# VH-VL binders against q9umr5: the designs that were tried, part 38

Target 1, 268 residues: q9umr5
Amino acid sequence: SYKPVIVVHGLFDSSYSFRHLLEYINETHPGTVVTVLDLFDGRESLRPLWEQVQGFREAVVPIMAKAPQGVHLICYSQGGLVCRALLSVMDDHNVDSFISLSSPQMGQYGDTDYLKWLFPTSMRSNLYRICYSPWGQEFSICNYWHDPHHDDLYLNASSFLALINGERDHPNATVWRKNFLRVGHLVLIGGPDDGVITPWQSSFFGFYDANETVLEMEEQLVYLRDSFGLKTLLARGAIVRCPMAGISHTAWHSNRTLYETCIEPWLS

## First folded at step 14 (VH-VL)

Design ql20
Fold by OpenDDE, look of step 21:
Structure ql20 (fold): chain C 268 residues (1-268), chain A 123 residues (1-123), chain B 112 residues (1-112)
Amino acid sequence: as target 1 above (268 residues)
Amino acid sequence: QVQLVQSGAEVKKPGSSVKVSCKASGYTFSTYYISWVRQAPGQGLEYLGIIIPEYSTANYNEKFKGRVTITADKSTSTAYMELSSLRSEDTAVYYCARGSKWFDSTPYYMDVWGQGTMVTVSS
Amino acid sequence: DVVMTQSPLSLPVTLGQPASISCRSSQSLVRYTGNTYLYWFQQRPGQSPRRLIYKVSNRDSGVPDRFSGSGSGTDFTLKISRVEAEDVGVYYCMQGTYWPPTFGQGTKLEIK
């Protein structure tokens, strides 16, 4: 039998968005138990990410307990960060494949419709004033806002991304790294036509330097320092990159070609 | 010098399949996009699909989904385009073209083109 | 799909005279990152397409400076300051901002 699949949605999302994914899984892996977690839907997805991590943890623990052979995680957009944090705080998770589906794993720094909606009077260059404030960090989007021009503010004020990345020292860094390294495979999916994740390379742990030049994962300090285990995972062949052009952000979970190429191989 | 050299002309019957090759040289094949474009006689250009050879991740114009398959062999630096269930309207010159590196934001850069492969579909 | 509309479709030009080709997109080609992925290609008779311009106004290496690209949003122009005999062919604009990439109908440049 196939291992259970747990799906975590993104910002302003719900389980309904994954109806095609469910169909694809049912067709190609009949009998697979797929659970799309209907937590923090819609506007509730703006809740602090740590709060979301706790909620999703409560939901996945019983599923994992019933699946001693392991489970697969498919985590979309913001959900990918939630899942990474989830795997970092759980010392007993049994995740075989962690599929990060177009997630801003290294953060977000771009003017998107989502940001304009939340901060209509703010631009990308000025959002740091809001996001790196105490009240800004009460919003999920600000939890992974990564301003390359205000690195000090990011490192000091980010209550989520900087911590799970191990970019700021904290007492749980070693343990979180150990926990995350329990994952069998990290499957990174994303592409240049996403239109939301900025830069899109963030889905592959690439990100801007101070000149807004996008650097690869291997050039990032978090990799070089192996602060949460990326270097270790890569060394043991546990990181899978699956980039694809021509996929918009809202289509990653609803594209058959993408599913067959980047998702299906890791659902065994 | 960067070059894309395509396979020779093909004559096919309706309902059959054709597979066109595109051999790359002069650059690191695996890390650059390869796009496929076709041009019917006396007509304009039509985009078919794209692939990243390093990861074998291909995507297709919806118009051709189900009939077109794009693959790549890194060991030979060759990309392939296979079109099945051929019709007379598939008669065209098929081109491969190089895009940017996969980690860049210009997949459809198309700075270098193959010489084209004429595919004729006739009874 | 994004529709690219070129004008004119036929362009007879006297040698040494300037030429101008217009390309209009059905929607703005400015990506969320601020980049505009508009390309111009030249296809001489019996040859493969050759890229002349990338990202609206950048000339490829080896392209004469008599070629220039301009425009923004939905309206773009390719200009040839002094048409030469070797410029005969079909010119295509292409957008690479949205999937799938789409081409204009082509403009056939001929010498009068």
Scores: ipSAE 0.936, ipTM 0.959, lowest interface PAE 0.4, mean pLDDT 95
Fold by ESMFold2, fold request of step 17:
Structure ql20 (fold): chain C 268 residues (1-268), chain A 123 residues (1-123), chain B 112 residues (1-112)
Amino acid sequence: as target 1 above (268 residues)
Amino acid sequence: QVQLVQSGAEVKKPGSSVKVSCKASGYTFSTYYISWVRQAPGQGLEYLGIIIPEYSTANYNEKFKGRVTITADKSTSTAYMELSSLRSEDTAVYYCARGSKWFDSTPYYMDVWGQGTMVTVSS
Amino acid sequence: DVVMTQSPLSLPVTLGQPASISCRSSQSLVRYTGNTYLYWFQQRPGQSPRRLIYKVSNRDSGVPDRFSGSGSGTDFTLKISRVEAEDVGVYYCMQGTYWPPTFGQGTKLEIK
């Protein structure tokens, strides 16, 4: 009676991280078929996002085919970008709820421990030199790096985010927008205590202007031009915002209050 | 002028519940955080929890998990804090305080405070 | 939870003299963005707390120039350059960097 749920993990992550989420779903929606995709685990999560999208696409096709009534996606962190790309490239997806758990939907512009481990001499102010190069674009982090002070470099060099946002003209833009708009609901989850996503408002399609002031989704050019369908989706009543204070980045899928408030209602 | 006006003092028996109201005026109630803080007589300040009224997304200090519930009514611009299974150590002044807008990064800003509500728990 | 420790807990001071209140945290309050969410509140006798200082050193509107905040990392200070009779009350530091927000024990400022 409940639609199958497909779970997509984030950077340096694995299917084990979702054990609490699985428990919550089993308690509130018994009998729901939940698949946590066990692909690109650990360091493999650094592979180019288009490679990850292709691999996850192959995994979700048979699940969707067995569920003509539709499926739900729960996608965490970097995984939310993989899922949004899936919605764009799949002509025949049948996703009802796309639940985005603290995902950098408008990109990342923040120093993190893993970024310093990967690029030890880097800071957010100079990482554009690495990320906006062909070599840098071989790393998933650089595929959604979004330096608000080097937008021209971002627009020209990004092999992933600038394309799925429709910020650069490309032959698939119209088809990707049409495919994305077939989703039933887009559920956006995040909060100010996340500690990793920078700005945390990226999880709600907010992002920095050139002065590092955060502009809301409705103030973003990609929204105003409706470049990938965000304005259309909002006007349709299909965007749900569920912000919550007090949750760190690694706790979004293991907090019962968050699950009951923001996830449970969308697992019909 | 931004104001938070709280309900009047309450005297309660152990084991009962209390619900304190916090009515906001002078700003757009639904988009700003509301925090709850308490102060036992002669003691310091203790954080209880927070809510975004627009989305009804509340979170609680783990110390009070299972006993505190924070809600909001957008139509009356009023936030509520309910504390159940009252004990004598819950005797305190309870404050509501306004934070930033939900899309800002300063939820615990607490720039405007209510006048406080004394809750006394005695047999 | 982040523990906030104030000293002194009691601060008798002569009118017109400076006062200094120390606040230490059990861990660095510098967020990954570089911001430090340390606040100072004043509670005058019989009143609700009032915010004086936000983000370490920023004075709220209507707060006299004699109040200043400073510090970094784990160590923070509130200074009053010349104590006036109206400054009597309890002063709290609070961290808002990590959930849940936590307060110092309070410093009671009294006039000798």
Scores: ipSAE 0.850, ipTM 0.920, lowest interface PAE 0.7, mean pLDDT 93

## First folded at step 16 (VH-VL)

Design gm1
Fold by ESMFold2, fold request of step 17:
Structure gm1 (fold): chain C 268 residues (1-268), chain A 123 residues (1-123), chain B 111 residues (1-111)
Amino acid sequence: as target 1 above (268 residues)
Amino acid sequence: QVQLVQSGAEVKKPGASVKVSCKVSGYTLTELSIHWVRQAPGKGLEWMGGFDPEDGEPIYAQRFQGRVTMTEDTSTDTAYMELSSLRSEDTAVYYCATVSYDWETGRYSFDYWGQGTMVTVSS
Amino acid sequence: QSVLTQPPSVSGAPGQRVTISCTGSSSNIGAGFQVNWYQQLPGTAPKLLIYGNSNRPSGVPDRFSGSKSGTSASLAITGLQAEDEADYYCQSYDISLSGWVFGGGTKLTVL
């Protein structure tokens, strides 16, 4: 029958927010076990991403053990970065489809309401002063903050994104790349009307250059150097890009057309 | 601080309709999501429906689809539940309750409850 | 029948600890949906006791606690008191029914 599906939420999410997605899966894939991981909810979603990765790893192990044929991941927003790190650090994962649902895979450089709530006097142009400090790196948002105008500070200070991208050396970089490449498919979902992910092309591994011009995935150094396996995956035919207009950031998991077009085909 | 006051008890014949009101004070109805829960005599709680706290659309439990309508009047801060084609099994206490989101925990709960409205359907 | 299964009754002496179980399935608690608990004293409306598995609203004594594991949840009451005699209901969301669901209720008797 169908592989179990594991859902990893984003910043300030509730498992209730995924009720429509789970209902769509139940309708099209009856009998499929679907689990939204009920961890790091609310304020706890601001904890350092490596702490979240460790906790989510503990939660997925028993689910994967019960499904030796494999599992699928659907990972929303910040959760997509958690999942990519999981795929890197787990040498025994059995993930077939990794579905990245409007996730800031190349980072975030946008002013949002929750960012203004957390840092009320900051703008995107000056937030690097907070985020690229040891104290700032204790907040999940800063773990993937990517200021295109201070790339040297990003590369030096990032405790998470620069590491999982292979932009800064660490002892396990080669092993992480090998582990990530064991995924069957990488499904990238996002769109121009998201309103939160900035640039929205970050969901497809695109990002700003120093002039705030978006360079697509194939123009990024991390792709060209194949630092964590994107070029290898694309050459293998394992990357699926599914952009869709007209969907706001909080609506990706509650749109039936999006589900049928971009998610359903990959839930074997 | 939130207070919910419901309309009085009603006695109905099978096939009739009933409309229960729930007046909110301490907040405006535009800030709250009202749901309805009933309890037959000697039985447990049964969720009937309400306004979804995330998208604001009415959602109804499957067994009441086509028989229930839930509305609200923001000018009077009053929510309504109307149940049609009544039958004896609809005899119950009907409660309104608020559904609230707690951003610190990321959780939803049925926080504040009305006093209940007894609806008796006698054949 | 209830989608969430609770024992029909539990009892304990004053000062003792009791637990009330709430057993769900892969379509509700097991899917990752939260569990809330409500206390209903005789002749009154339900009152929120625990929300989001383990969170206690203000005014609820520390001797009430909740937990969730797998497809099940548990409410614990320590230092049992006579005024704890009530009906207790668990609640979650169910994807098969597309709605909120309550357990069948547990009558707690203080001996």
Scores: ipSAE 0.842, ipTM 0.918, lowest interface PAE 0.8, mean pLDDT 93
Fold by OpenDDE, look of step 16:
Structure gm1 (fold): chain C 268 residues (1-268), chain A 123 residues (1-123), chain B 111 residues (1-111)
Amino acid sequence: as target 1 above (268 residues)
Amino acid sequence: QVQLVQSGAEVKKPGASVKVSCKVSGYTLTELSIHWVRQAPGKGLEWMGGFDPEDGEPIYAQRFQGRVTMTEDTSTDTAYMELSSLRSEDTAVYYCATVSYDWETGRYSFDYWGQGTMVTVSS
Amino acid sequence: QSVLTQPPSVSGAPGQRVTISCTGSSSNIGAGFQVNWYQQLPGTAPKLLIYGNSNRPSGVPDRFSGSKSGTSASLAITGLQAEDEADYYCQSYDISLSGWVFGGGTKLTVL
């Protein structure tokens, strides 16, 4: 039988948004138990990511317990960060494939559609001042805001991304790395036409330097230092990169070609 | 608020077609996703199809595919449902309804309904 | 035969609490899709009663409540009133049918 598939959504998503993905899985892998976790939907998706991690952890633990052979995680957008953190804090997870579907794994920076909707123009220009404040960090988007021009603020104020990345020292860094390395495969999906994830290479752990030049995963300090296990995963052949053009952010979970090329191979 | 007003009752012969209209007011048709649900006398609700609230594409229940066509006239804010090759089993009250998304809760629901159109198919 | 199974009928006296179950499967409720509930008074169009498992639209009394667990959902009505006599339908999305689905409906009689 097929391993269960757990889907974690992004900002303001509904379970309905993943209907096509579930239909694809049902069609190509009949009998697969697929569950979209119905937590932190709508406005609640703006809750602090650590709170979300705890909630989703409570939801996945029973599923994992019933699946001794392992499970697959498909985590979309913000959900990808939630899942990475989840796998970092769980010392007993049994995730075979962690599929990061257009997730800002290395953070978000820039004027995006999500920001245009959530913040006035005046706030966007000074978002680092908001996001790197204590009250700003109570907002999920700020938990992975990564301003390349204010690295000091990011490293000191980011209560989520900087920690799961191991960019700031903390007592759980070694254990989190060990836990995350339990994953069988890390499947990174994203593309240049996403329109929301900025830069789009963040889905592949690429990101801006201080000059807003995009560097690849292998050029990132978190990789070079193997702070949370990326270098180790790559060395063991456990990282899969699946870029695809022509897909907008809201279509990653509803594209058949994308599914067949980047998702389906890892659901066996 | 949204109001849906449907066309009047229809009586058709087997094999004929029926086209029911649903006029929208309060909002424009372009702002709404219209779906159709029917109910045979003394029976339950049955979803027929509609326009997907996320991508705007028409979607039909498998049972009606090839026999139902749903269209919209944005100039008159009117949605239409045409059912062909009518059978006696198609005798029912047909409802149009809006499917809306609530961003606070992240939920979709059939939040507004027309008054219904009785379609009788008899020889 | 409906994808979502409801009891055909339930009854209660005024002031009592009644519960209507909606049993789905791993292809709908169990897959994580939300459940909505609709009330249909005799001779009228359905009305949204509960959306997203447990949310009440404006105008719906708090004596109506919804819940979801596993592959099933439930509608609870407390303080039953005569005007609550109606048909009630649960609704969700089903991936096997690639579409929205309604339960078979439950006729509530107020004794």
Scores: ipSAE 0.926, ipTM 0.955, lowest interface PAE 0.4, mean pLDDT 95
Fold by ESMFold2, fold request of step 17:
Parts: sequence; structure tokens; C-alpha cells
Structure gm1 (fold): chain C 268 residues (1-268), chain A 123 residues (1-123), chain B 111 residues (1-111)
Amino acid sequence: as target 1 above (268 residues)
Amino acid sequence: QVQLVQSGAEVKKPGASVKVSCKVSGYTLTELSIHWVRQAPGKGLEWMGGFDPEDGEPIYAQRFQGRVTMTEDTSTDTAYMELSSLRSEDTAVYYCATVSYDWETGRYSFDYWGQGTMVTVSS
Amino acid sequence: QSVLTQPPSVSGAPGQRVTISCTGSSSNIGAGFQVNWYQQLPGTAPKLLIYGNSNRPSGVPDRFSGSKSGTSASLAITGLQAEDEADYYCQSYDISLSGWVFGGGTKLTVL
């Protein structure tokens, strides 16, 4: 009856954090198989994102194989980047709805406790020196760090985000775009009171220009060039934007109104 | 090191209520999430409820909903579990335990336990 | 009836390896929720033995190990010792019950 749902967590998460989301799904879609992927928990969530993508790929393959009619992805925070990479690298994925819960899809440029834990006393304006180094790129946070004041360093040093955005030439860009475009729907969720994703519009593929003014998705070069398929996907009517104010970063998966408004309609 | 010291044994009649206390030492109650687990004689462990470690709200097992209230007094670092409308089936040892999050592993566990409080429902 | 199923008893001689299974469902272990294990010596409170499927708290010997696969989990005890004779409980979270659940318990006897 209902397609299975696969949940991919974020930085320093546990499967327990998604208990309310799973309960909401059980109430509205009884009998739905829901799996929170129990991998890369705690400190392991700091491993390079390509390593995480490889591990999560291995976990989703058998779930997708048992559901030839398709699956849904609900991907939270850092997990939304893992999921977008999965959609690019899997030429045989069968994802209908990709639901991105407050994910830094265009990157992150904000001070967080996790980044300060690794780099005490550093401010966001100085972290490019660390993140755009080989050592820094061994940490997941740096894989999507996007300093709008050092775009040349970002484009050259990013081992993950610049590649999945199609901002740097690579031999797989055409195949990754083709694979990503096989998704049925892209549901973008986030809001101004998130408090962690910076700018919060990164969850909607918006980001800072060099003056720290937010340009929305349709003003971004990756959209205008259609580098990984956003313009094509929007033209198909397959992008859903569902912003909601008043929700902090850790509350997206535990808010019933958010679930009913932004998630429930897409769990066919 | 965290220590949990519970109140003494109770004997109650059917239909009465019992309130078990759990005093925290070595930490403050505001830093901990206290849950309650009972064990009937010769039986296994049964989770009753507690304060959720992520949001601090009380959660109760469905079978006790409407009969159990769990409270905390941060001025005395003491947690309480009150079970009403007692039945003979409620005869058990009642444990308090801490539920802790480990940032390194991303996991929750019931890591420190009280000594248990025997509640007997008879006559 | 327990939501997590354990064998009622397991036995082994000193030095042997034993395993204790914990079988859940798609609403708990199979949904991705962690498995913890507790040891309970007679007349005492439970003690955390394994948490988050495979992690040992400080002071738990290396001969105790845990694993999780699919809807099931397993506790392995190698090099059995007389002091290992106890009751063992697995634990997870269940979305249908909206709460933590324990297995029915396994009595380990050291012969």
C-alpha cells in the first residue's frame, strides 16, 4: 500500500531523535515500513561525506530492491546532502519523494557548537583556512562549508559540495545530473528560526553573495546553468517549497503541524 | 559519580496510590533524565515512563497512561513516581534510572539505577 | 507477551562462548532503533552492559559484545566465568507503543 520510507539523520544524531516523526507516519500511514538508517551516529557523523554516502548506499540498496514500486527519502540537516549525493551516484535508484528537512543544500556559513568544538575560538570568517585544506576536508562539516568571501578557494578545495552542485568540472557531472533528475519530487523544508543552518535559505538552495545578501534559488548560478538539474526539475513542477517559521533546528522532525503540512502529503 | 537513592518499601491496599521518591546525588536533577522501570516478582523489566532526554517532557507507557504521574523537584534533586488505583498486579520493585546521551556514539542508555523500592498491594 | 523476544535460558561451561538473541520487529529494532543490554545479578538492580548495539561502558570486560542486524540483536559472551551467571535483558524503542521496551529476559546458567 504505502511506499517504504528511509530516514537519513544529520550531525551528532541518533535514531531516537526521529521517534516522533516515525510515530506520525505510523498514525497517518499505518503499515508503512520506515527505516532510520542506523549508521554514522555520534562522532562517526563527522567522517567524510563520501565515506558516509558509500555506507548509506549499501544500506539502501536492499530496501529499494524489496520495493520496486519506489521509496521515499526523508533526510535531515547534513543527511539531506548525503541523500542528494545518493540520488546522483545511484543510476538505479527508485526514489519518488526526496524530502529535505532543513538541510544546508547550498552550504553552511555559520558558527556552530560542533565546528567550534573542532576549532575553538575560530570565527566563520577565518574557517576557510582550515576547511579548505586536505585535513579540513576529512571532516563532514568542511565538506559543505561555503565561505561566500573565498569562492575561488571553495571551488578548488571542496571535495563534496562543489562536485554535487556541478560547480567544478568532473567526468561524472552528466551522469549525476541524469540520475538526480529521476526523482519524482523534491520537497524543501526549512525556516527563518532554524538557528543553525546559515543562511537558513540554504535549505531552499538560496545562499549569500559576497555582501552576505541572500540570493534565492532562482538567482543562483547553479540554478541558472541547470548544473545538476534544479531548473529542469522546477520546470517539471516537481519542486515543493514548504517554509515554516518558529521551528528550531532540532525540532523539525518532532513538530506535528510541520509533518502534516510539509511531509504527510508526499508519502504516497 | 551519580547515585540514585529511593524511598523505602510500601504496603498498600487495592485502590490506593503510592508515591516513590528517587534522590539524586553527585549530579543535579536538571542535568539528568529520570525514568521508571518496574519488575514484578519473578518477572522481567517493564518501562513505565520518564522525562524525555531530548525535550524534557514527561512520557508515559500506554498501559499506565491516566494512572501514573512523574514529577521532579529540582530544589531537592528528587524525582517522584505516583501510581494510582493500585491493583494486586502492581506489586513490584520500582526502579528509577537515568537516561543519558553519549555524544561520541550518538546513543541513549539507562546507565545509573536506584536500589529499587518494593511496593506490595494486598488486603 | 514481550515485544522483544529472548530465549528463556542459555547455559554454558566455564571458558565457552554463548549467545543470547533478541528478536524484534519493524516497529523497533527494524525501524533503526538502538539495542541496549542489561545484566541483573540476583537481588540487585540491572546494570548497563552494552548500549547502542555494540558499545561497552567503562568496566565491562571485552568478552561481552553486541551486534544488531535487521530486526534482531545478539549478545555474545566469550570465556564464560561463574560470575556471569545472571539474567540478561535487551532493550529498544518501539514506535507502536511510543516507548522503551525490554525483552522478557534470559537466565544464563554457568555449569
Scores: ipSAE 0.848, ipTM 0.917, lowest interface PAE 0.7, mean pLDDT 92

